# Designs tried in a protein design chat: VHH binders against HTH-type transcriptional repressor CarH (carH). Part 7

Target 1, 299 residues: HTH-type transcriptional repressor CarH (carH), of Myxococcus xanthus (q50900)
Amino acid sequence: MAERTYRINIAAELAGVRVELIRAWERRYGVLTPRRTPAGYRAYTDRDVAVLKQLKRLTDEGVAISEAAKLLPQLMEGLEAEVAGRGASQDARPHAETWRESMLAATQAYDQPRVSDVLDEVLAALPPLKAFDEVLAPLLCDVGERWESGTLTVAQEHLVSQMVRARLVSLLHAAPLGRHRHGVLACFPEEEHEMGLLGAALRLRHLGVRVTLLGQRVPAEDLGRAVLALRPDFVGLSTVASRSAEDFEDTLTRLRQALPRGLPVWVGGAAARSHQAVCERLAVHVFQGEEDWDRLAGT

## First folded at step 4 (VHH)

Design s62 (from g4 with S31D D99G; framework vhh_7xy4_2)
Fold by ESMFold2-Fast, scan of step 4:
Structure s62 (fold): chain B 299 residues (1-299), chain A 121 residues (1-121)
Amino acid sequence: as target 1 above (299 residues)
Amino acid sequence: QLQLVESGGGLVQPGGSLRLSCAASGFTFSDYAMAWVRQPHGKGLEYIATISGSGGSTYYSDSVKGRFTISRDNAKNTLYLQMNSLKPEDTAMYYCARGKYSWYRGGMDVKGQGTQVTVSS
């Protein structure tokens, strides 16, 4: 229950001040004393971001940074008094909930610029994994349920899904390349639901795993050929669309037979969990939770 | 602070019925998919059923499809599992679990203490 914090790149976006300038202001004028995470990164609080916003406002108005820094303690004291005077909310709603509501309303209105703006706010405010877990994945699930119930149209669902997909792909390209351990990730043959697989790829990259992402609709024989060429440490598969036990077993049997017998195969998604006994019989692991990430990463 | 408390387990004869309940607290219940999982003595966890936050979508394990029904009452922050036509193979510790919104995290974010179901004559 420590105060909410941001990394420097996120603080920079929230305040509208470039990273290099924040470092210069800290070093030369002592305007901030950011905390350090256990990993050694600078951690900026909401108060630190407010300080940066005030400094930007003053410098934009033509006040030199040295003078702005001198005025800061008095300005922050006044701002804190004003905030206290407004009355504290005893039940502050999570930022994640507010962003989801905003994007959902914009989606219903076909307001693509507003959806884009809120997505940019989310990705500036949260680290990639947290953005996915707390905002993007819940939004996609809510949109999917509303589309199934008829409260959202196909066009509205496509609008937000395509925009979220573009952001996730961008985050994957920006993620560090792993070298220690290698996984090949793909959807089941004829499976079109890829957002969960993209999230898994992002999580594994964060854990230092090299990920080869093959994506949607990968036939068993093509996966087998890729695995022979790449020689990964494991294969991760996604299956979401409902299937009969018979169809699932037939498909998974073909996948297992296409892959080297000693290669670990992991399956995630709603259909995998529905057919767990089939997975067990075919020596395929079903992804169950947090401890499985460490197992996949080899830590 | 987050808490899941299961109840309703017990001893029942083959062919009997039980209704399990899970009381949830410390989070916005309707925002989360919920699951029932079980663990027979000396074996791994087996997924039984999941239900979406709204209750609009349900998913079942092959071993229980047609016999078990998952449901929820969002006004009461309670998850249910109606178990009919019980078999000796259904004997296990049953756990309520909070699901994550996306598949990549697997089924369990938070798991309760469990309630024992024993099916025997």
Scores: ipSAE 0.030, ipTM 0.511, lowest interface PAE 6.5, mean pLDDT 80

Design s65 (from g4 with T50Y; framework vhh_7xy4_2)
Fold by ESMFold2-Fast, scan of step 4:
Structure s65 (fold): chain B 299 residues (1-299), chain A 121 residues (1-121)
Amino acid sequence: as target 1 above (299 residues)
Amino acid sequence: QLQLVESGGGLVQPGGSLRLSCAASGFTFSSYAMAWVRQPHGKGLEYIAYISGSGGSTYYSDSVKGRFTISRDNAKNTLYLQMNSLKPEDTAMYYCARDKYSWYRGGMDVKGQGTQVTVSS
């Protein structure tokens, strides 16, 4: 079990104390001594956050910070027992929500360094698949909804999406290489949204599947040529943008015709489940949930 | 412990209406998208409807679009499905499901025990 650490901005959010107050308390009263990363940044532990919460509580009750600092040693006696218990069984879900909210706020402010810092914190704290499921994918869904409602601009959406994409690509490069089963993954023709495909690729790699990732804007004919050369065990297609049933059926029919008869084809993403009957008629599998990962991986 | 408990199923006549509820516990309800799925006797699982954690986005299968409405009350940790203009082909076991954004808004990870809906005269 590795100990989790946070940059000062995240520690401030978790403790409910402004960054400026944390620095002042450290400088004036020495109430905590955060460790430094090799790069020279402050690293706050869960214990440091708990100390900040106690100091906040005392000062909110009218106790001067100088007096609160004097009380800290006796308060730490009980707090350390409490923190040790929480550290052993603590779920990452509360922190996942905080990270998502922090990245959303930073995105709204065009604060690229802050988005980057929080992304680094997430990926240091969580395994890749959990980071995707609990933080990155929910964040991108929330950002997409806010863009659709007019709360976020296209520029803000692109800012966070590009940064998340860069991290997902890095995780894919680090993921295990499969050797016994092979899938070719691509977006629907004319599909701009790649995040769902990257997430599927990451999960399949961790299940031992070798993935050839073709990405966005792959015409049906080009996919057909690639499949003839690569001879994969299946093709996985991502579709996120809303389409009419007629447009979806037309596009999927062209894709099915471009691929060898009998080759398993799977579609996933926000739009796929809405058109399940079309997929069934065309002998295409729809990704419905977690149980389908084993079907794709051949386990 | 994560639990999803469906209720509100029953026997209803064609053209009738029915409202299903799902009580969620053991996770932060507002942080997860939710879905309704159904399974008719002797058939595979069919996706019906999806709602994002905030309630801001909804998606429906072609078969129920315009007839069913998905909604949620995050203060009460409850998911709803309002079913109108019911047809015999809507007869199925209905499941509440937590959606984990698998393949970006397309994957459930946990289902409840289900509630039976029978549409017949």
Scores: ipSAE 0.573, ipTM 0.815, lowest interface PAE 2.0, mean pLDDT 83

Design s66 (from g4 with A35S; framework vhh_7xy4_2)
Fold by ESMFold2-Fast, scan of step 4:
Structure s66 (fold): chain B 299 residues (1-299), chain A 121 residues (1-121)
Amino acid sequence: as target 1 above (299 residues)
Amino acid sequence: QLQLVESGGGLVQPGGSLRLSCAASGFTFSSYAMSWVRQPHGKGLEYIATISGSGGSTYYSDSVKGRFTISRDNAKNTLYLQMNSLKPEDTAMYYCARDKYSWYRGGMDVKGQGTQVTVSS
């Protein structure tokens, strides 16, 4: 699939238009016909977001929305010709690569102020979820691989990872609390990599899910006690480090047994998909694709 | 336009080998982790393997570990899956997919058209 799609809250952020206003424009002027996902949810394309941006520009200039809607076909034809002429070069990936390369060079030089400046530039230029997916998470993976290959020291890895962590926590703080659905998120036992869990928390908060983030080093029995007190709609567990099928099954069995039988349990992260059959036997869901965010969020 | 085009499937005897290829275009290939997934007839998607953008990290499902090898050639924008010791249970439509790091990888956002692998006598 080559076409990206966004939920209404993400489309609103990308276009700079409030969710309530998008709904009003759709109802009253029929300016958008969002596609439906296989699960039946509304999906906004990059073209839909472009339409919303044009409507916002015109209404900001004092053009009434009814008049702006009439001008859309002409404006979108011009925009489509422009997009076709630029092709893939319109993608933000060239900037994403440049930012990552700049931060790697600064990290190698122990230039903390430069790393900080580039991180601030990234977060000013990209929406939070896009910043995570296209810059922050790939940077952390690249740094980890360079450390393993011997091209980065432990000190250099810690420098950049702590700075990225601080930014992710800040983004989580800025996201509003959800009302309709509640998830408890924790790392898999003995899992030290928490950045994937932070990314999942950020995504779920943007989908309107209330998230209780427990992080790393949570024993199964303590997770069980927290769940009894909090009564969440689901538990999400993150696993990145590779382990044997036997070790994974033993650990997941203990986790499943510590949690109420009817409570949905999800496992995500780089290593989760390796053990799909184990998860199926234990009635645990494996995060495998973008559609699973809607299932987690109950949307 | 983002495209992933799989090739190399076919009919093979049990114990045989196949090498699948995936030609990618329309994005900076080296910046993305890539995965292989398969779908047996009448069943859900089954994860097979992932390789990081640099090629430095690989992950395999329990069912193929030791038999399949994922690799990539970033200069050619091509992903590979070397399949050895093939079993009837490996019969499926095989897809390559571009991964996001949405939950520290695992967010498949583009999937190709597929190539059929049939293992039978």
Scores: ipSAE 0.604, ipTM 0.829, lowest interface PAE 1.7, mean pLDDT 83

Design s67 (from g4 with A35N; framework vhh_7xy4_2)
Fold by ESMFold2-Fast, scan of step 4:
Structure s67 (fold): chain B 299 residues (1-299), chain A 121 residues (1-121)
Amino acid sequence: as target 1 above (299 residues)
Amino acid sequence: QLQLVESGGGLVQPGGSLRLSCAASGFTFSSYAMNWVRQPHGKGLEYIATISGSGGSTYYSDSVKGRFTISRDNAKNTLYLQMNSLKPEDTAMYYCARDKYSWYRGGMDVKGQGTQVTVSS
């Protein structure tokens, strides 16, 4: 019957977006074309409010507005399928496993445009943290394992890893810096696997933690100097590559000694949990579960 | 609807073997790394093993390396733990847990109800 509409003030409240941002997004990115009343006021539909909610969600979760705007046609197609009938959006939207298989096949074929298209579809369909947990990180693990087993070439691994990394770095840099709690994040001195550290940084940024990301291959003594200058609330370390208990203990002992006594040190990644007893003896926290994010964020 | 259900525990003699199973439902099983963890009576959670979503990577705690084998069947949404050369120290409640990749196999998200393993002479 009568399609419900809202003035900009009400649309802003319903979507949780400032009036000024709605006007800027409309003018600069063309994300909305609200109808005008005869009196000249903008009239926002429930569909327009849903668009604003999706753009807010994406930008709050680290996606730049220009990037979010490019994803909008695909997002709205999915939303319209959902509105059209029960179960329609499930049929229209590929499952996480299907997206990973599609990207893997495109990677094997050196079809960079197809990998890009599927990445855009994933980020349009899922919030950034869910996209990371369910699609991007599992894909990178699978690709790495296939490369190690010889079923994928170095070039194929690099192709998809670089594209995924670029998206994750973009999401990370779009997130606002926190001011009340500060973490310094680095990989173990000889660790090259940085994807877990990027994921941790992204999660912490979304929790309002200021993150100084030092990345892979940071020597213990250099980390110590950085910490003295930055004076963070904690240090987070990532380690994935398998090590003997002796090598792990030697490295972690040097790291612990390079850092101020009493500064909390957290270690995440598969290798940390494999050597939990070593971490406990050295008074280093092992990241164990989702509840530990609150401890890191200081809530 | 998001559930993990463990089975296969019981009483076994030192040196014996058990095979634990975990039936997963309500999520895309192949998208998640899966963990086995245990809790001895009166102690904290101890990490045992992780398997990647594809099954291509496995990780073990120092205490079980060489004795336990983690595996999965993604077609059946089922996780397994083959436990050999069992010791009294392996006595614990064993839990299947979903792992999020946010710290690259960091962090158990959802944990099941558990299955009791008792190793005694």
Scores: ipSAE 0.464, ipTM 0.778, lowest interface PAE 2.4, mean pLDDT 82

Design s68 (from g4 with A33Y; framework vhh_7xy4_2)
Fold by ESMFold2-Fast, scan of step 4:
Structure s68 (fold): chain B 299 residues (1-299), chain A 121 residues (1-121)
Amino acid sequence: as target 1 above (299 residues)
Amino acid sequence: QLQLVESGGGLVQPGGSLRLSCAASGFTFSSYYMAWVRQPHGKGLEYIATISGSGGSTYYSDSVKGRFTISRDNAKNTLYLQMNSLKPEDTAMYYCARDKYSWYRGGMDVKGQGTQVTVSS
């Protein structure tokens, strides 16, 4: 009564799938269980049509029907979540995207007070780690990409990065001090991108790790001297700028040799993963995902 | 919820080419860096390539640079990997992943079943 249903020919039109293919999918893979009319004909619901559309999309993209069928429960759950999200029109745009767009527009206009106001709003609305991951880091990546493409100037990039840096440094000073584990963090010797390192420092401080932050432009030999004096549990190094395999290996070899053998060394940042084999040969850990925070924190 | 479905794998001879696809849903695709990673039989995950949300920036592992090309079609929510000059050591299960900003763009979220690439004569 209440629920709308379609004959197979109409379901085929709505989904863009041939009738013969629908029958084959039902028979061979059990992807649908359409209801039957009193006359014995198949009755397809709106949900059944949605399933057919999803299967068509995947098979058009080269996914075998047997594999697509196995993913149906997860795919339909995702589709239902997307439909629910689209239905909530007032919150259609994530706050994070809205804040990033506002700060980008203000940056293009050299509207420093507006950038400051939005930064204050972000930090009042989100915990520090979430603010970094969802707003500040994506913003800095976007700004860097726009500078590279020529749509932002160096001055505009510096304006945003200096303001973000000031707030991150303030958050670091307010973060709790750890006593059970100690890490020394620095950029690669020639690395000027420090925001990733600041974010890592903030994360580790909130995990209870004591962090000595050395920042940019630390020669390998000076890092070695600092480590001998401080005796940390690990060293974390940040690298973002692209470099050749040869240059990366030469630099990391000098860093490894300057540090005590057996001291764990971690490399993180956008460029670290490009040189995974080099890191493995030099007994250096590459930051790969969220579980690595627990390893760094000694939990 | 995030859904990633890889396809396009198969058997190919050394020196051959293959194009992988990844269909994404459940998130704002154009807002995220996307990655390809692979796992050879009995080995750990190996990073292959990443691409920025706009497609303007790309990054490659040393092992595939110059041979593989990562690209995306944001209108179709689809990520691609064009693989040229394939070698036996490229044999692996290939996965697409949404790249996270953990340690300022380190960390990958592998969710899909993957697609098998076998390079053999």
Scores: ipSAE 0.574, ipTM 0.824, lowest interface PAE 1.8, mean pLDDT 83

Design s69 (from g4 with A33W; framework vhh_7xy4_2)
Fold by ESMFold2-Fast, scan of step 4:
Structure s69 (fold): chain B 299 residues (1-299), chain A 121 residues (1-121)
Amino acid sequence: as target 1 above (299 residues)
Amino acid sequence: QLQLVESGGGLVQPGGSLRLSCAASGFTFSSYWMAWVRQPHGKGLEYIATISGSGGSTYYSDSVKGRFTISRDNAKNTLYLQMNSLKPEDTAMYYCARDKYSWYRGGMDVKGQGTQVTVSS
């Protein structure tokens, strides 16, 4: 029921139409009127992407864009029937496991088009947060475990991870922009696992928080400089890779010292809870449960 | 409907061992991360260990690393915690919890009734 939206560059990738061509079609033929985010950015819906796909199909088949545009009302009726059929017939819980299994099988076969198709199905069927929680995050966890156990290759892991990352970045850019509270999100120094951080960013934006996402491998001193410039209400850090208590304490101490003393610092990720006592001593909050989302959002 | 039932707690001397069990029912056990957490009398919850649905990934708190081992038997819908080299500060009520992977999923959502572990001479 939540309407997913994309920025023009992602709509272009999903539809297989260049950005310049989308702008030309909008300007010259009025084929789309994309919504605007509160910040003024163009927001393309799944319906808009479907319209672009149909226009591309017709023009690829030799139909002039001016003629294709005249057929748009009939085209939209057909697409509405198709979209209603796809959405209405899907049970979210059974499909979540089926989609994960399908993407895993396609990944094992190096079938990138199939992985893409299933990702598109997931994001058409589920709202962004539910897609992340029920399908994408479990898939990434399963893929990571299979790679670690040797049942998936590095190439197979990279194939699915890069495609999921591209979709998450797209969803984040399309998410509502908050203005009442501001968080800076980064991975721990030397931390390369960013998918959990992307999911956290998406959820915070859904809760109305403005998010500045710095991403992976951010040194403590660089984070400190960014925080001084941005003056956020909190900093959120992600850590997944296992490390010793001593290494964790050394890293977190440098991070705490690089940041203003009164600024709330939160640590999340698979490894964060392992070092709870260290976090408590350094006045750093460890993310533990559902109620912590409201605390981060200031509610 | 959904139940987590812990067992195996008791009184043990410092340096001793205990094995805790948690019987799960009412959900697809193998699809969920599971955790052990503890709460000393009059104090807050302390995370001890988590294990992925497949059992392939485990994480431990600094206070128990090298002494405790988390494991699961998905065929029996049972979670285990092997506790070795027990210390007086390990005295707490121990809870089995259904866990969501990492902070982006919202953490623990269901906890059992607990089993008491007392380490004292």
Scores: ipSAE 0.451, ipTM 0.772, lowest interface PAE 2.4, mean pLDDT 82

Design s7 (from b02 with S50V L59Y; framework vhh_brivekimig_d4)
Fold by ESMFold2-Fast, scan of step 4:
Structure s7 (fold): chain B 299 residues (1-299), chain A 121 residues (1-121)
Amino acid sequence: as target 1 above (299 residues)
Amino acid sequence: EVQLVESGGGVVQPGGSLRLSCAASGFTFSSYAMSWVRQAPGKGPEWVSVISGSGGSTYYADSVKGRFTISRDNSKNTLYLQMNSLRPEDTALYYCARDKYSWYRGGMDVSSQGTLVTVSS
């Protein structure tokens, strides 16, 4: 087996947790079951180190270790499902489709209690990242398509979008803010599409990043003022709506100039990919794939 | 484990037709947008088409608009590309790819195999 392992003193250094605390957490809360080397020493995997980092972040925010230990399985399960790249089980696949169709039908009927009930069922049944990828994001995409085609009214689109947004914001606030690394997330000015930004926020929270979510309609100057006050480690921006190269460059130039010169700026969304050359000229990182999550999280 | 297996390539005359298939497994197929990407000899990859998870939205590269039709059968976890009025410049290896919604579009997971389409007179 080619799995990398560490002795307790190295795991402590990597996680930023005292050896004594690691032993206490293991003994009292059973949060780790490290294997033993032939010489009898504890062997900690990269996953064990990640567990320790999550516990440290939660306890640094004032969460009691007993509470942090109870929250850990949910947070790690969501991250592990994404990292493994394994799809949903066959049992989960029929449910994902059924949940989306049920919420769509309820939306058409203006049945807010039914939409709420199905959303609660989804979030109870699936880890947060899987709920986003397999149910919530596909539902919002479908709703947007139906609105554009005239099949759904603006009121129906707003009803379901607001309810989904409320649940995603609730998931983001489920755990205390981490103190290790901090990102400020906002949409491009005049950008209305928030779904991708909410998904990014949720993923970063699962990686133990403290997220300040500013959302839609943040002028460049206001973002600049917020960044000066918050002093984050990076800024993440979302842009989805199609724009000309000229308009995109103008907007991104204003954003870059409003932010401290040495502060890393990341941009994601369909429009960012379309204008990657502009992003490179302005020293802005374009979110390209799964490896970039670790760069944003500082791991 | 995510698996994408392309098939349906072959040799055809200009003006001919081919239908490519992509069999997907290891993920909830209906939850993801799916794309076709091609790579012609001596050229970089070119995105061809994408279809939303529900099948309600389709988009095409300018080079194939009006000639190619992307479709999917979520009950069979299968993606299709119907290629009509084929031209010599359509000669390429064609790849199936999964698109995610999280903070980017076109962050595609492409198969290493591909299926070869050759259009020759």
Scores: ipSAE 0.320, ipTM 0.654, lowest interface PAE 2.7, mean pLDDT 80

Design s71 (from g4 with G53Y; framework vhh_7xy4_2)
Fold by ESMFold2-Fast, scan of step 4:
Structure s71 (fold): chain B 299 residues (1-299), chain A 121 residues (1-121)
Amino acid sequence: as target 1 above (299 residues)
Amino acid sequence: QLQLVESGGGLVQPGGSLRLSCAASGFTFSSYAMAWVRQPHGKGLEYIATISYSGGSTYYSDSVKGRFTISRDNAKNTLYLQMNSLKPEDTAMYYCARDKYSWYRGGMDVKGQGTQVTVSS
């Protein structure tokens, strides 16, 4: 009948978090209020251990502890609701859709503080890779579609895109630095959409790959010179904007010719898959699915 | 729990048409971009088409552009592929997949059981 409790050393082992870090989190962020045993030792409950596991997951995935701490009530409520009402959670709308709707409404109103608040909630709620896949990239796609259909203005599109970009860059700074394998990442020449490239860089960093991110507006010849100096294990190129098969082939041919023979070249993004046959003829790999991340990482 | 079930394949003559369906369950269908991919016997996977979660954007491989149309019905949790002007080269096992926006659309993380399309005279 008495609730099970653990001393800090055991709670640390169960949660996979070192004792010193648990004390720091408790002191600085007030994320736990462990009870005391009759002898005065800290007593951590199963719920406390679950809290520590969530904080470890978020911080391991690059979320700052201050942000993770703000998000704990929402995450723990979600987990408790899922446990208590398994199957009933589908009666509530998914958080991802709700966040996208909130950000779109705020964007229509030019409510930058609200967009910022929702982005903060998203990045605290989800690990960086899930935040990108489930919220940020879908949001950017939706914003692009609404801009194209005339539902959003250029100014509204730029507002959201710049705010998302700033957060992705921050996540990249927080991501682990790779050590054993090195990739050079750039956009296709003339490609202005960089969010896919930032997402790929974030994923590869979390897989232990060192990433030299060159970004937009890198001419093929300049990329070739950079690659000769850096000697990477591969080059990753991002292309999102729609191109004709002829334009794609001309651009990729110049890129392939500018790079050393035998250096693996990967192309990713929405437009890359549309021109798979061109890529195959030019001995360029097309990013198709989740298994390709391991191929890029060399493991 | 997660399940994708393809149907609608069969034998058809060159120039013919087929409509493929994919019934999705176990996840929030309307929150994901969806894709069709195919695998000819003895060859690798070939990307065919993607549709955004809202249906507002579609993308096609060069090999099927102008002949195939991807569509979705979010109320029915169903993905479709309308295939017109079929060629012998279209003979393959067809799979539907969730397209997870990995590398800003390019990460297909789930495949169904598949439905065989054979184009032969």
Scores: ipSAE 0.505, ipTM 0.791, lowest interface PAE 2.2, mean pLDDT 82

Design s74 (from g4 with S57Y; framework vhh_7xy4_2)
Fold by ESMFold2-Fast, scan of step 4:
Structure s74 (fold): chain B 299 residues (1-299), chain A 121 residues (1-121)
Amino acid sequence: as target 1 above (299 residues)
Amino acid sequence: QLQLVESGGGLVQPGGSLRLSCAASGFTFSSYAMAWVRQPHGKGLEYIATISGSGGYTYYSDSVKGRFTISRDNAKNTLYLQMNSLKPEDTAMYYCARDKYSWYRGGMDVKGQGTQVTVSS
C-alpha cells in the first residue's frame, strides 16, 4: 500500500504545531526530511507528524527545542521488547482486556507467534462482531495512537495491523452475502485508515446487506462511475485522519456532486463527527450511534 | 453494570464557564474512548468531543473547538468537559458516552440521564 502523505498545513493541524514553527525546526535542526511531490510540494508522512508531536510535547513540557531534537531518536525507537508477565491480577480481569494486553505486549516484543495465538484464541472465543468491537478495534486504535505518539515503532504497528487485517478479511469472506440491500463502501479519497471500513463491512454483512468494498484512495469521480454501474441503495464513506473544516467541505462537496442526488450517503469514522454541520448542509448522514447500523441496513 | 452519571450543569450567562463531570463505573474506564454529546430541546444528538482511553488524543466538533476542553482522570474514573465562552446555542442536555470503536469510533453508548446546561440571562 502506498504511504499516505499530508501537505504542511494539514501536518501542522495534526501535530498541533504552527506551519512557521515546522519550517524553522526543519531548517535549523534537520529533524524532518519531507518528501516532495512531482509538483514540488512538501509531503509529510505519518512518521513525520509523529516526530512533530514528540517535539511539541517536549517543548510544551519546558524542554528547549535544541534538547528535544537531541532526544528524538531515542524516543522514536518505541517500546523495548521485553515480554514480562504482570502476575495474578490478570487472572481476574475480563478476557477482552487480558487479550488486548497480551497482544500489545507480544507486539512490543516482536513475538509474531504469540500475537497469532492470541488472535486465534479471540476469534474462537467470540462471535466476529464482538471480537471486532471488544478486542480488535480497541487494540488497533491503541496501537495506532502509541505509534503516532512514538511509544511504538512503525514496524510494531505494521506487524499487528497486518495480522489483524488478514483475520478481518477472512471473516468478511466467510460472512453471508446479502441479497435485498446493497451498499458501496470506500474511504475518503486521501484516507488510508481502512480498518474501520472493514469493520463496517463486516457489521453490514451480518445484518444482511450486500457490500461492495472499494477500500482506500478512491477518487470521487471513480466512485461516481462505480455507483452508476452498481446502483447501490447507499454509499458509506470512512474518514479517520483529521482535516480542516474547509478541506472536509471541499472533499465532501465533490463526493456529493459525483453521486446521484437521491442516493443516501453516510460518513463514518473519527473525523466525520467533527464536521457534522457540514454533512447536514450537504445532505450527508453522519454515523453517530449503534442505532445507525439498523438505519443503514434498512431495518 | 455500566453506569455513567453526569453532573455540573446549570444556568449560566453568555460568556460564562461551566465544568461538567461524568462518574463512570462497571467497566474498565481507561480501556475506552469517552465522548460528550448534547441534545438541544426538540433536536437530535450533536457530537461535542472525544478523548482516547489514554487521554493522548482529543477530537472536537467545529462548533466547540477552542472553547471546550475534554479531559479525563483515569485514577478517579471521571470524564470532564470544561466549557468556556458559553453561547445561548450551547443550551442543551449534555450526556457522556462510551465511544465504541465501531466504524472506527462512532458507536456512542449514551446511558445516563444527562445534565442540563442553560445559557441565558
Scores: ipSAE 0.501, ipTM 0.797, lowest interface PAE 2.3, mean pLDDT 82

